# Ledger of designs, part 26: VH-VL binders against Stromal cell-derived factor 2-like protein (SDF2)

Target 1, 181 residues: Stromal cell-derived factor 2-like protein (SDF2), of Arabidopsis thaliana (Mouse-ear cress) (q93ze8)
Amino acid sequence: VEITYGSAIKLMHEKTKFRLHSHDVPYGSGSGQQSVTGFPGVVDSNSYWIVKPVPGTTEKQGDAVKSGATIRLQHMKTRKWLHSHLHASPISGNLEVSCFGDDTNSDTGDHWKLIIEGSGKTWKQDQRVRLQHIDTSGYLHSHDKKYQRIAGGQQEVCGIREKKADNIWLAAEGVYLPLNE
Key: E = the ipSAE of ESMFold2; O = the ipSAE of ESMFold2 at other seeds; V2 = 0.75 times the mean of E and O plus 0.25 times the DockQ between their complexes.

## First folded at step 15 (VH-VL; framework fv_acimtamig)

Design q1 (from p3 with heavy chain N102Y; at its last look DockQ between E and O 0.95; V2 from the best seeds 0.76)
Fold by ESMFold2, look of step 15:
Structure q1 (fold): chain C 181 residues (1-181), chain A 120 residues (1-120), chain B 106 residues (1-106)
Amino acid sequence: as target 1 above (181 residues)
Amino acid sequence: QVQLVQSGAEVKKPGESLKVSCKASGYTFTDYYMHWVRQAPGQGLEWMGIINPDSGYTSYAQKFQGRVTMTRDTSTSTVYMELSSLRSEDTAVYYCARDSRYVGWYEDYWGQGTLVTVSS
Amino acid sequence: SYVLTQPSSVSVAPGQTATISCGGHNIGSKSVHWYQQRPGQSPVLVIYYDSDRPSGIPERFSGSNSGNTATLTISGTQAMDEADYYCQVWDYSSDVFGGGTKLTVL
């Protein structure tokens, strides 16, 4: 199944099987922006992300997402954008990943390059991909480092500039909009 | 061998701008962030900001917001720092310094420094 | 507005151990880095991540960090160790340097 602009998907961390998650709970330190974590459960309404193009491009709802495309990921329930910047992440001191903005407020910190592993030309369900943040050059990353208090049992999600096995994500469950044709 | 070679010393008048260059060699220029740090005569180190040479993205210390601009030219492996509306208190040695390979938030190599004197 | 506090100066006899402190609130939860600056020269990294030594730095340089104090220790201090020493942390979005400590070897 093709991933198209407008699709609402879960992103599963390949190594740990945790899904990319957010809700309206800010980081207690650092930026104070909405936290982004890895969630252990499969049934979670806070793990849906809407695939959106960067404003001002020709990409439309229902178009396939090509390898190397710059995209945005909107958190379905809070309408905030997956975001990163030059702040230290809470547990590991890597690059902080947060949710920021709303339907009318988005900046370059919301821009991610889709990198398809292997020779695939367009993004498909269960395909191994990386997401590289444009401003910081960090890869979306997670690891078996868990929060103990506020988000107990959830994993830290951060950015790192090293290409590693722990930056591989799969588009898992979702509502996939049909290809335009 | 990592080298950061900065432009030569400058004498400026109040109200002018300075622009210091820092040419990197011996490593992949776009793989490392670059810091700028200054040191007034007889004083300690003062951080000014950081740039990602890959994207050109910057973050500045609050004190310098609105006066500092950091840029880069990837074809020459060079970063630039421009400080506008100079005052005598901006007299300092200005350093570029490379962040660690995987973003460690410390400076593993430093340029030789550029003395900028601001006087009327 | 995180603050790092260092003594202005430390004096030691040759061959003795020098200890340079860096104070900060809960600094033990942060990664502390140390730089040596000889007169008229650029800073040089001597310790990173509290206790790690870059290649080429003598093993007589060591570091520790716990509670509210990080410490740079130089054993067997030599005349060539006379320099200013700065501690540094990254405080979320900003580099923070200590005020510097002048080490004198008499």
Scores: ipSAE 0.685, ipTM 0.895, lowest interface PAE 1.8, mean pLDDT 93
Fold by ESMFold2 at other seeds, look of step 15:
Structure q1 (fold): chain C 181 residues (1-181), chain A 120 residues (1-120), chain B 106 residues (1-106)
Amino acid sequence: as target 1 above (181 residues)
Amino acid sequence: QVQLVQSGAEVKKPGESLKVSCKASGYTFTDYYMHWVRQAPGQGLEWMGIINPDSGYTSYAQKFQGRVTMTRDTSTSTVYMELSSLRSEDTAVYYCARDSRYVGWYEDYWGQGTLVTVSS
Amino acid sequence: SYVLTQPSSVSVAPGQTATISCGGHNIGSKSVHWYQQRPGQSPVLVIYYDSDRPSGIPERFSGSNSGNTATLTISGTQAMDEADYYCQVWDYSSDVFGGGTKLTVL
């Protein structure tokens, strides 16, 4: 199944199986922006991300997402954009990843380059991908470092400039819009 | 082998701008962030900001926001720092300093420094 | 903004152990880095991540960090260690330096 612009998908961290998650809970002392974490469960309404093109491009709903494309990911429930900047992440001191903006406010901090591992030309479900942030050059990353002490606690999500196994993500559950012909 | 070579000393008047260059060699220029740090005579180190040479993205210390601009030229492996609306208290040695390879938020190599004197 | 506090000077006899403190609220939760600056020269990194030494820094340089105090320790202090020493952290979005400590070897 192709990932198209307009699809609402979950992004699963390959190594830990946690899904990229956000909620209306800001980071404490750091940026104060909405937090982004890895969530341990499959059933979670806050793990849906809408695939959007960068403003001013000609890509439209239903178009395939090519390897190397610059995209935005909008958190479905809060309408904020997956974002990064030159702030230290709370647990590991890596690059902070947050949600910021709204339907009408987006900047280059919301821009991610899709990198498909292997020879694939377009983004498909269960394909191994990396997301490299344009401004910071950091890869979207997660690891077994948790914010929460109870069972199923949420993981830190951050940016790291080194390619590692822990920056591989898979498009998992979602509503996949039909591919345009 | 890592070298950061800065432009020569400058004398400026209040209200002018300064622009210091920092040419990197001995490593992959776009793989490392670059800091700018200054030191007034007899004073400590003062951070001014950071640039990602890969994208040109910058973040500035609040004190300098609106007066400082950091840029780079990847074809010459050079970063630039421009400080506008100079005052006598901007007299300092200006350093470029490289962040670590995987963004450790510290300065592992420093340029030789550029003395900028602001006087009437 | 976050503040790091250092003593203005420390004096030690040759061969003795020098201790330079860096105070900050909950600094033990941060990674502390240390720089040596000899007169008229650029700073040189001597400790990073609280206790790690860059290649070429002698083992007599060590560091620790807990609670509200980070410490640079120089064992067997030599005349060449006479310099200003700065602690530094990255406080989420900004680089913060201590005021500097002048080490004198008498």
Scores: ipSAE 0.711, ipTM 0.897, lowest interface PAE 1.6, mean pLDDT 93
ESMFold2 (binder alone), look of step 15: mean pLDDT 95; pTM 0.962

Design q2 (from p3 with heavy chain E107F; at its last look DockQ between E and O 0.94; V2 from the best seeds 0.00; counts 0 for: pae O 2.01 > 2)
Fold by ESMFold2 at other seeds, look of step 15:
Structure q2 (fold): chain C 181 residues (1-181), chain A 120 residues (1-120), chain B 106 residues (1-106)
Amino acid sequence: as target 1 above (181 residues)
Amino acid sequence: QVQLVQSGAEVKKPGESLKVSCKASGYTFTDYYMHWVRQAPGQGLEWMGIINPDSGYTSYAQKFQGRVTMTRDTSTSTVYMELSSLRSEDTAVYYCARDSRNVGWYFDYWGQGTLVTVSS
Amino acid sequence: SYVLTQPSSVSVAPGQTATISCGGHNIGSKSVHWYQQRPGQSPVLVIYYDSDRPSGIPERFSGSNSGNTATLTISGTQAMDEADYYCQVWDYSSDVFGGGTKLTVL
């Protein structure tokens, strides 16, 4: 199944099987932006992300997402954009990944390059991909470092600049909009 | 051998701008962030900001917002730091310093430093 | 903003152990890095992530970090270890340095 612009998908961390998650819980004393974590379960309404093009490009809803495309990922429930910046992540001190903005406010910190591992011209379900942040050059990353008290059992999501096994993600459950024409 | 080679010492007057260069060699220039840190005479180290040479994206210390601009030229593996509206308090040695590969927020290699003197 | 405190000076006899402290509120939850700066020279990284040594730094340099205090330890101190030493952490969006400690080997 092709991933198209407008699809609402869960992103599963390949190595741990945790899904990319967010909700209206800001990071504590740090950036204060909405937290992004890995969630252990499959049933979670806060793990849906809408695939969106960057503003000012020609891509439309229902178009396939090509390898190397720059995209945005909007958190379905809160409408904020998957975001990164030059802040330390809470547990490991890597690049902080957060949710930021709203339906009408987005900046370059919301831009991610889709990198398809192996062969493939377009993004498909269960395909191994990386998401590289444009501003920081960090890859969306997760690992077995877990929050204990707040968001217990959820794991840290951060950015790192080196390709590693722990920055591979798969499009898993979701509502996949049909391919145009 | 990782090397960071900075431009030579400068003498400036208040109100002018300075621009220091830092040429990197011995590693993949775009794989590592570059920081700028200064040290006033007889004082400690003061962080000024950071640039991602890959994208050109920058973040500056609050104290320098609106006065500092950091840029790079990937074809020459060089970063630049420009500080405007100079004051006597800006007299310092200015260092470029490389971050770790995966962003450890520490400085594994430093340039030789560039003394900038601001005097009327 | 986050503050790191260091003693202004430490004196040690050659061959003895020098300890340089870096105080900060809950610094044990942060990663602490240490730099050596000899007179007229650029700083050099000697410890990162509390206790790791870069390649080329002698084993006599070690570090620890717990509670409200991080410590740089130099065993078998030599005359060439005489320098200023700075601790440093990253405070979310900016680096914070300690004020520096002048180590004198007498």
Scores: ipSAE 0.622, ipTM 0.864, lowest interface PAE 2.0, mean pLDDT 92
Fold by ESMFold2, look of step 15:
Structure q2 (fold): chain C 181 residues (1-181), chain A 120 residues (1-120), chain B 106 residues (1-106)
Amino acid sequence: as target 1 above (181 residues)
Amino acid sequence: QVQLVQSGAEVKKPGESLKVSCKASGYTFTDYYMHWVRQAPGQGLEWMGIINPDSGYTSYAQKFQGRVTMTRDTSTSTVYMELSSLRSEDTAVYYCARDSRNVGWYFDYWGQGTLVTVSS
Amino acid sequence: SYVLTQPSSVSVAPGQTATISCGGHNIGSKSVHWYQQRPGQSPVLVIYYDSDRPSGIPERFSGSNSGNTATLTISGTQAMDEADYYCQVWDYSSDVFGGGTKLTVL
């Protein structure tokens, strides 16, 4: 199944099987922005992300997402954008990944380059991909480092500048908008 | 062999701007963040900001926000730090310093320093 | 912002062990890095992540970090170790240096 702009998807971390998750719980320090974590369960309404193009580009809802495209990911329940910046992540001291903005406010910190592993030309369900942040050059990353109190049992999600096995994500569950043009 | 070679010493008047260069060699320039740190005569180290040479994205210490600008030229592997509206307390040695490969937030290599003197 | 406190100076006899402290609130939860700066020279990294040594740094340099205090230890102190020493952490979006400690070897 093709991932199109407008699809609402869960992103599963390949190695740990945790899904990219956010909730209206800010980081306790650093940016103070909405936290982003890995969630252990499959059934979780806070793990849906809407695939959106960068404003001012020609891509529209229903278009396939090409390898190398710059995209945004909107957290479905809170409407904030997956975001990164030059702040230390809470557990490992890597790059902080957060949710920021709203339906009408987005900046370059919300821009991620889609990198499809292998020779695929468009993004499909269960395909191995990386998301590289444009401003920081960090790859969306997770690992078996868990929060203890707030968000207990959830994994740290952060940015890492090197390609590693722990930067591989799959579009798993979701509501996929069909090609319509 | 990692090297960070900075531009030469400068003498400036209050109200002018300075621009210090830092040329990197011996590694992939865009793979590492670059920091700027200054040291007033006889005093300790003071962090000024950080740049991602890959994207040009920057973050500055609050004290310098609005006066400092960091840029880079990837074709020459050079980072620049510009400080405007100079005053006598800006007299310092200015260092560029490289972050670690995987964002360690520590400085593994330092430039030789650039003395900037601000006097009337 | 986060504050790191170092003693202004430490004196040791040659061959003895020098201990330089770096105080900070709950610094044991942070990664502490240490720099040596000889007079008129650029700083040089001597310890990172509390206790790791870069290649080329002698084993007589060691570090520890727990509670509210990180410590740089130099065993068998030599005249060439006479320098200023700075501890450093990265506190989310900003670097923080200690005020520096002048090590004198007499």
Scores: ipSAE 0.659, ipTM 0.878, lowest interface PAE 1.8, mean pLDDT 92
ESMFold2 (binder alone), look of step 15: mean pLDDT 94; pTM 0.950

Design q3 (from p3 with light chain Y49W; at its last look DockQ between E and O 0.93; V2 from the best seeds 0.00; counts 0 for: pae O 2.1 > 2)
Fold by ESMFold2 at other seeds, look of step 15:
Structure q3 (fold): chain C 181 residues (1-181), chain A 120 residues (1-120), chain B 106 residues (1-106)
Amino acid sequence: as target 1 above (181 residues)
Amino acid sequence: QVQLVQSGAEVKKPGESLKVSCKASGYTFTDYYMHWVRQAPGQGLEWMGIINPDSGYTSYAQKFQGRVTMTRDTSTSTVYMELSSLRSEDTAVYYCARDSRNVGWYEDYWGQGTLVTVSS
Amino acid sequence: SYVLTQPSSVSVAPGQTATISCGGHNIGSKSVHWYQQRPGQSPVLVIYWDSDRPSGIPERFSGSNSGNTATLTISGTQAMDEADYYCQVWDYSSDVFGGGTKLTVL
């Protein structure tokens, strides 16, 4: 199943099986923006992300997402964008990943390059991908380092500039919009 | 063999602008952030900001926001720092310094420094 | 802004152990880096991530970090170790340097 613009998907971290998660709880340090974590459960309403094109491009709802495309990921419940910047992440001191903005406010800190591992030309469910942040060049990354002050058992999500096995993600559960012709 | 080679010393008057270059060699230029740090005579190190040479994205120390601009040219592996509205207090040695590849937030290699004197 | 506090000077006889402190609120939860600056020269990284040495830095340089204090330790101090020493952390979005410590070897 192809991932299309407008689809609402969960992004599963390949190594740990945790899903990319956010909720209306800001980081206590760094940016103070909405926190982003890895969540251990499959059933979680705060793990849905809507795939959106960047403004000023020709992509439409239902179009396939090409390898190398720059995209935005909108947190479904809070409407904020997956975001990064030059702030240290809380546990590891890597690049902080947060949620920022709303339906009407988005900036380049919300832009991620989709990198498909292997030879695939378009993004499909269960395909190994990386998301590289445009401004910081950091890959969306997670590791087995858990928060204690946020409800325990959730993992740090951050950015790092080096390709590693721990920055591979898969589109898992979701509502996939039908592919346009 | 990492090298950061900066442009030569400059003498400026108050109100003018300064632009220092920092040419990198011996590594993949776009894989590492670059810091700018200055040091007034007889004083300590003062951080000015950081640039991602891959994207051109920057973050500046609050003290310099509105006066500093950092840019790069990937074809020449060169980072630039421009400081406007110079004052005598801007007299300092200006350094470029490379961050680590995996976002270590420390400066592993430093340029030779560029002395800038701001005087009437 | 986050503040790092260093003594302005430390004096040690040759062969003694020099210790240079770097104070900061909960600095033990941060990664501390240390730079040596000899007169008229650029800073040189001597310790990173609290206790790691870059290639070419002698084993007599060591570092520690716990609680509210990080420490650079130079065992068997030599005349060539006479320099200014700066501690540094990255505090979320900013480099923060200590004020510097002048090490004098008498």
Scores: ipSAE 0.614, ipTM 0.870, lowest interface PAE 2.1, mean pLDDT 92
Fold by ESMFold2, look of step 15:
Structure q3 (fold): chain C 181 residues (1-181), chain A 120 residues (1-120), chain B 106 residues (1-106)
Amino acid sequence: as target 1 above (181 residues)
Amino acid sequence: QVQLVQSGAEVKKPGESLKVSCKASGYTFTDYYMHWVRQAPGQGLEWMGIINPDSGYTSYAQKFQGRVTMTRDTSTSTVYMELSSLRSEDTAVYYCARDSRNVGWYEDYWGQGTLVTVSS
Amino acid sequence: SYVLTQPSSVSVAPGQTATISCGGHNIGSKSVHWYQQRPGQSPVLVIYWDSDRPSGIPERFSGSNSGNTATLTISGTQAMDEADYYCQVWDYSSDVFGGGTKLTVL
């Protein structure tokens, strides 16, 4: 199944099987922006992300997402954008990944380059991909480092500049809009 | 054999701008963030900001927001720091310093420094 | 606006152990880095991540960090260790340096 602009998807961290997650709880340190974590459960309404183009491009709902495209990921429930910047992440001191903005407020910190592993030309369900943040050059990353007293059982999501096995993600469950034409 | 070679000393008047260059060699220029740090005579180290040479993205210390601009030229492996509206308090040695590749938030190699004197 | 506090100076006899403190609120939750600056020279990293030494830094340099205090320790001090020493952390989005400590070897 093709991942199209407008699809609402879960992104599963390949190594740990945790899904990219957010909710209306800000980081207590760092940016103070909405926290982003890896969530262990499969049934979770806070793990849906809507695939959106960067403003000012010609991409339309239902278009395939090409390898190398710059995209945004909107958190379905809170409407904020997956975001990164030069703030230290809470556990590992890497690049903080947060949610920022709303339906009318987005900036370049919301821009991610889709990198498809292998020779695929368009993004498909269960395909191995990386998301590289445009401003920081960090890859969306997670690891087996869990929050303890707060958000217990959820794992840190951060950015790192090195390609590693822990920055491979799969589009898993979702509502996948039909491909145009 | 990492080297950061900075431009030479400058004398400026209040209200002018300074622009210091920092040429990197001995490593992949775009793989590492670059910091700028200054040191007034007889004083400690003061962080000014950081640039990602890969994207050109910058973040500045609050004190310098609006006065500092950091840029880079990837074809020459050079970062630049420009500080405008100079005051006598801006007299300092200005250093470029490389961050670790793993985003370590520490400066592992430093340039030789550029003395900028602001006097009337 | 995070603040690191260092003593202005420390004096030590040759061969003795010097300790240089770096105070900060909950600094034990941060990673502390240390720089040596000899007179007329650029800073040089001597300790990073609280206690790690870069290649080429003598084993007599060590570091620790807990609670509200990080410490640089120099055992068997030598005349060449006379320098200013700065602690540093990255506090969310900025570098913060301590005010510096002048180490004198008498």
Scores: ipSAE 0.638, ipTM 0.875, lowest interface PAE 1.9, mean pLDDT 92
ESMFold2 (binder alone), look of step 15: mean pLDDT 95; pTM 0.962

Design q4 (from p3 with light chain S94Y; at its last fold request DockQ between E and O 0.94; V2 from the best seeds 0.75)
Fold by ESMFold2, look of step 17:
Structure q4 (fold): chain C 181 residues (1-181), chain A 120 residues (1-120), chain B 106 residues (1-106)
Amino acid sequence: as target 1 above (181 residues)
Amino acid sequence: QVQLVQSGAEVKKPGESLKVSCKASGYTFTDYYMHWVRQAPGQGLEWMGIINPDSGYTSYAQKFQGRVTMTRDTSTSTVYMELSSLRSEDTAVYYCARDSRNVGWYEDYWGQGTLVTVSS
Amino acid sequence: SYVLTQPSSVSVAPGQTATISCGGHNIGSKSVHWYQQRPGQSPVLVIYYDSDRPSGIPERFSGSNSGNTATLTISGTQAMDEADYYCQVWDYSYDVFGGGTKLTVL
């Protein structure tokens, strides 16, 4: 199944099977922005992310997402954007990944380059991809390092600048909008 | 062999602008963040900001916000720091310094420094 | 804003152990890095992440960090160790340096 702009998807970390998650709980230390974590369960309303183009592009709802495209990911429930910046992540001291903004407030810290592993030209369900942050050059990353308080049992999501096995993600469950044309 | 080679010493008057260059060699320029740090005569180290040479994205110390601009040229592997509206207290040695590969938030290699004197 | 405090100077005899402190509120929860600056030269990283040594730094340089104090220790101090020493942390989104400690080897 093709991933299109407007689709609401869960992003599964390939190695740990945890899904990218957020909710209205700020990081207790660090930036104070809304936390982003890996969640172990499949049934979770806080793991849906809406695929959006960057403002001012020609892409519209139902268009396929091409390899190399710059996109935004909006947390469905809180409407904040998947975000990164030059700030130390809470557990590992890598690049912090957070949720920031709202429906009317977005900046370049919300921009991610979609990198499809292999020869695929458009983003499809269960395809191995990386998300590289435009401003920091960090890849969306997760690992077996878990929070104690703010998200007990959930794992850290951060950015790192090196390609590693732990920055491979799959679009798993979701509401996939039909492909245009 | 990692090298950071900075532009030569300068003498400036108050109100002028300064632009220091830092040419990197011996590593992949766009894989590492670059810091700028200055040191007034007889004083300690003062952080000015950081640039991602890959994207050009910057973050500045609050003290310098509005006066400092950091840029880069990936074709020459060079970062630049520009400081405007110079004052005598801006007299310092200006250093570029590379962050670590794994985003360590420390400066593993330093340029030779550029002395800038702002005189009345 | 986060503050790092260092003594202004430390004196040791050759061959003795020098200890340079870096004070900060809850600094033990932060990663501390140390730089050596010899007279007229650029700073050089000597310790990172509290206790790790870069390649080429002698084993006589060591570091520790707990509570409110990080410490750089130089054993068997030599005349060439005479320099200014700075501690540094990254505090959320900005670099913080200590004021520097002048090590004199007499």
Scores: ipSAE 0.743, ipTM 0.902, lowest interface PAE 1.3, mean pLDDT 93
Fold by ESMFold2 at other seeds, look of step 17:
Structure q4 (fold): chain C 181 residues (1-181), chain A 120 residues (1-120), chain B 106 residues (1-106)
Amino acid sequence: as target 1 above (181 residues)
Amino acid sequence: QVQLVQSGAEVKKPGESLKVSCKASGYTFTDYYMHWVRQAPGQGLEWMGIINPDSGYTSYAQKFQGRVTMTRDTSTSTVYMELSSLRSEDTAVYYCARDSRNVGWYEDYWGQGTLVTVSS
Amino acid sequence: SYVLTQPSSVSVAPGQTATISCGGHNIGSKSVHWYQQRPGQSPVLVIYYDSDRPSGIPERFSGSNSGNTATLTISGTQAMDEADYYCQVWDYSYDVFGGGTKLTVL
């Protein structure tokens, strides 16, 4: 199944099977922005992300997402954008990944380059991809490092500038909008 | 092997701007963040900000917000730091310094420094 | 703003152990890095992540970090170790240096 702009999808971390998750709980220190974590359960309304183009581009709802495209990912429930910046992540001291902004406020910290592993030209469900943050050059990353108090049992999600096995993600469950003609 | 070569010493008057260059060699320029750090005569090290040479994205120390601009030219592997509205207190040696590749948040290699003297 | 506090000066006899402290609130939860600056030279990284040595730094340089104090230790201190030493952390979004410690070997 093709991922199109406007689709609401879960992103599964390939190695740990945790889904990218957020909710209205800020990081306790540092930025104070909405936390982003890896969630262990498959049934979770806070793991849906809407695929959106960068403003001012020609892509529209129902278009396929090409390899190398710059995209935004909007958290469905809170309407905030998947975001990163030059801030230390809470557990590992890598790049913090957060949710920031709202329906009317977005900046370049919300921009991610889609990198499809292998020869695929457009983004499809269960395809191995990386998301590289434009401003920081960090790859969306997760690992078997868990929060103990805040978001108990959920995994840290962060950015790392090196390509590693732990920055491979799959589009998993979701509501996939039909591909345009 | 890693080398950061900065532009030469400058003498400036209050109210002017300074612009220091830092040319990198011996590594992939866009793989590493670059810090700018200054040191006033007889004083310690003072962080000014950081740039990602890959994107041009910057973050500045609050003290310099609104006065400092950091840029880069990937074709020459060079970062630049501009400080505007100079005062005599801006007299310092200005250093560029490379961050580690995996965002280590420390400065593993330093340029030779650029002395900027601000006097009337 | 996060503050790192260092003594302004430390004196040791040749061959003795020098200890340079870096104080900060809950610094034990942060990664501490140390730089040596010899007169007229650029700083040089001597310890990173509390206790790791870059290649080329003598084994007599070591570091520790616990509670509210990080420590740079130089055993068997030599005349060439006479320099200013700075501790540094990244405090969420900002690089923070200590005020520096002048080590004299006499």
Scores: ipSAE 0.734, ipTM 0.901, lowest interface PAE 1.3, mean pLDDT 93
ESMFold2, look of step 15: ipSAE 0.732; ipTM 0.900
ESMFold2 (binder alone), look of step 15: mean pLDDT 95; pTM 0.960
ESMFold2 at other seeds, look of step 15: ipSAE 0.728; ipTM 0.898
ESMFold2, look of step 16: ipSAE 0.688; ipTM 0.889
ESMFold2 (binder alone), look of step 16: mean pLDDT 95; pTM 0.960
ESMFold2 at other seeds, look of step 16: ipSAE 0.704; ipTM 0.894
ESMFold2 (binder alone), look of step 17: mean pLDDT 94; pTM 0.959
ESMFold2, look of step 19: ipSAE 0.659; ipTM 0.884
ESMFold2 (binder alone), look of step 19: mean pLDDT 95; pTM 0.959
ESMFold2 at other seeds, look of step 19: ipSAE 0.698; ipTM 0.892
ESMFold2, look of step 21: ipSAE 0.682; ipTM 0.884
ESMFold2 (binder alone), look of step 21: mean pLDDT 95; pTM 0.958
ESMFold2 at other seeds, look of step 21: ipSAE 0.626; ipTM 0.874
ESMFold2, fold request of step 22: ipSAE 0.666, 0.604, 0.632; ipTM 0.878, 0.852, 0.876
ESMFold2 (binder alone), fold request of step 22: mean pLDDT 94, 94, 95; pTM 0.957, 0.957, 0.957
ESMFold2 at other seeds, fold request of step 22: ipSAE 0.686, 0.717, 0.679; ipTM 0.886, 0.895, 0.885

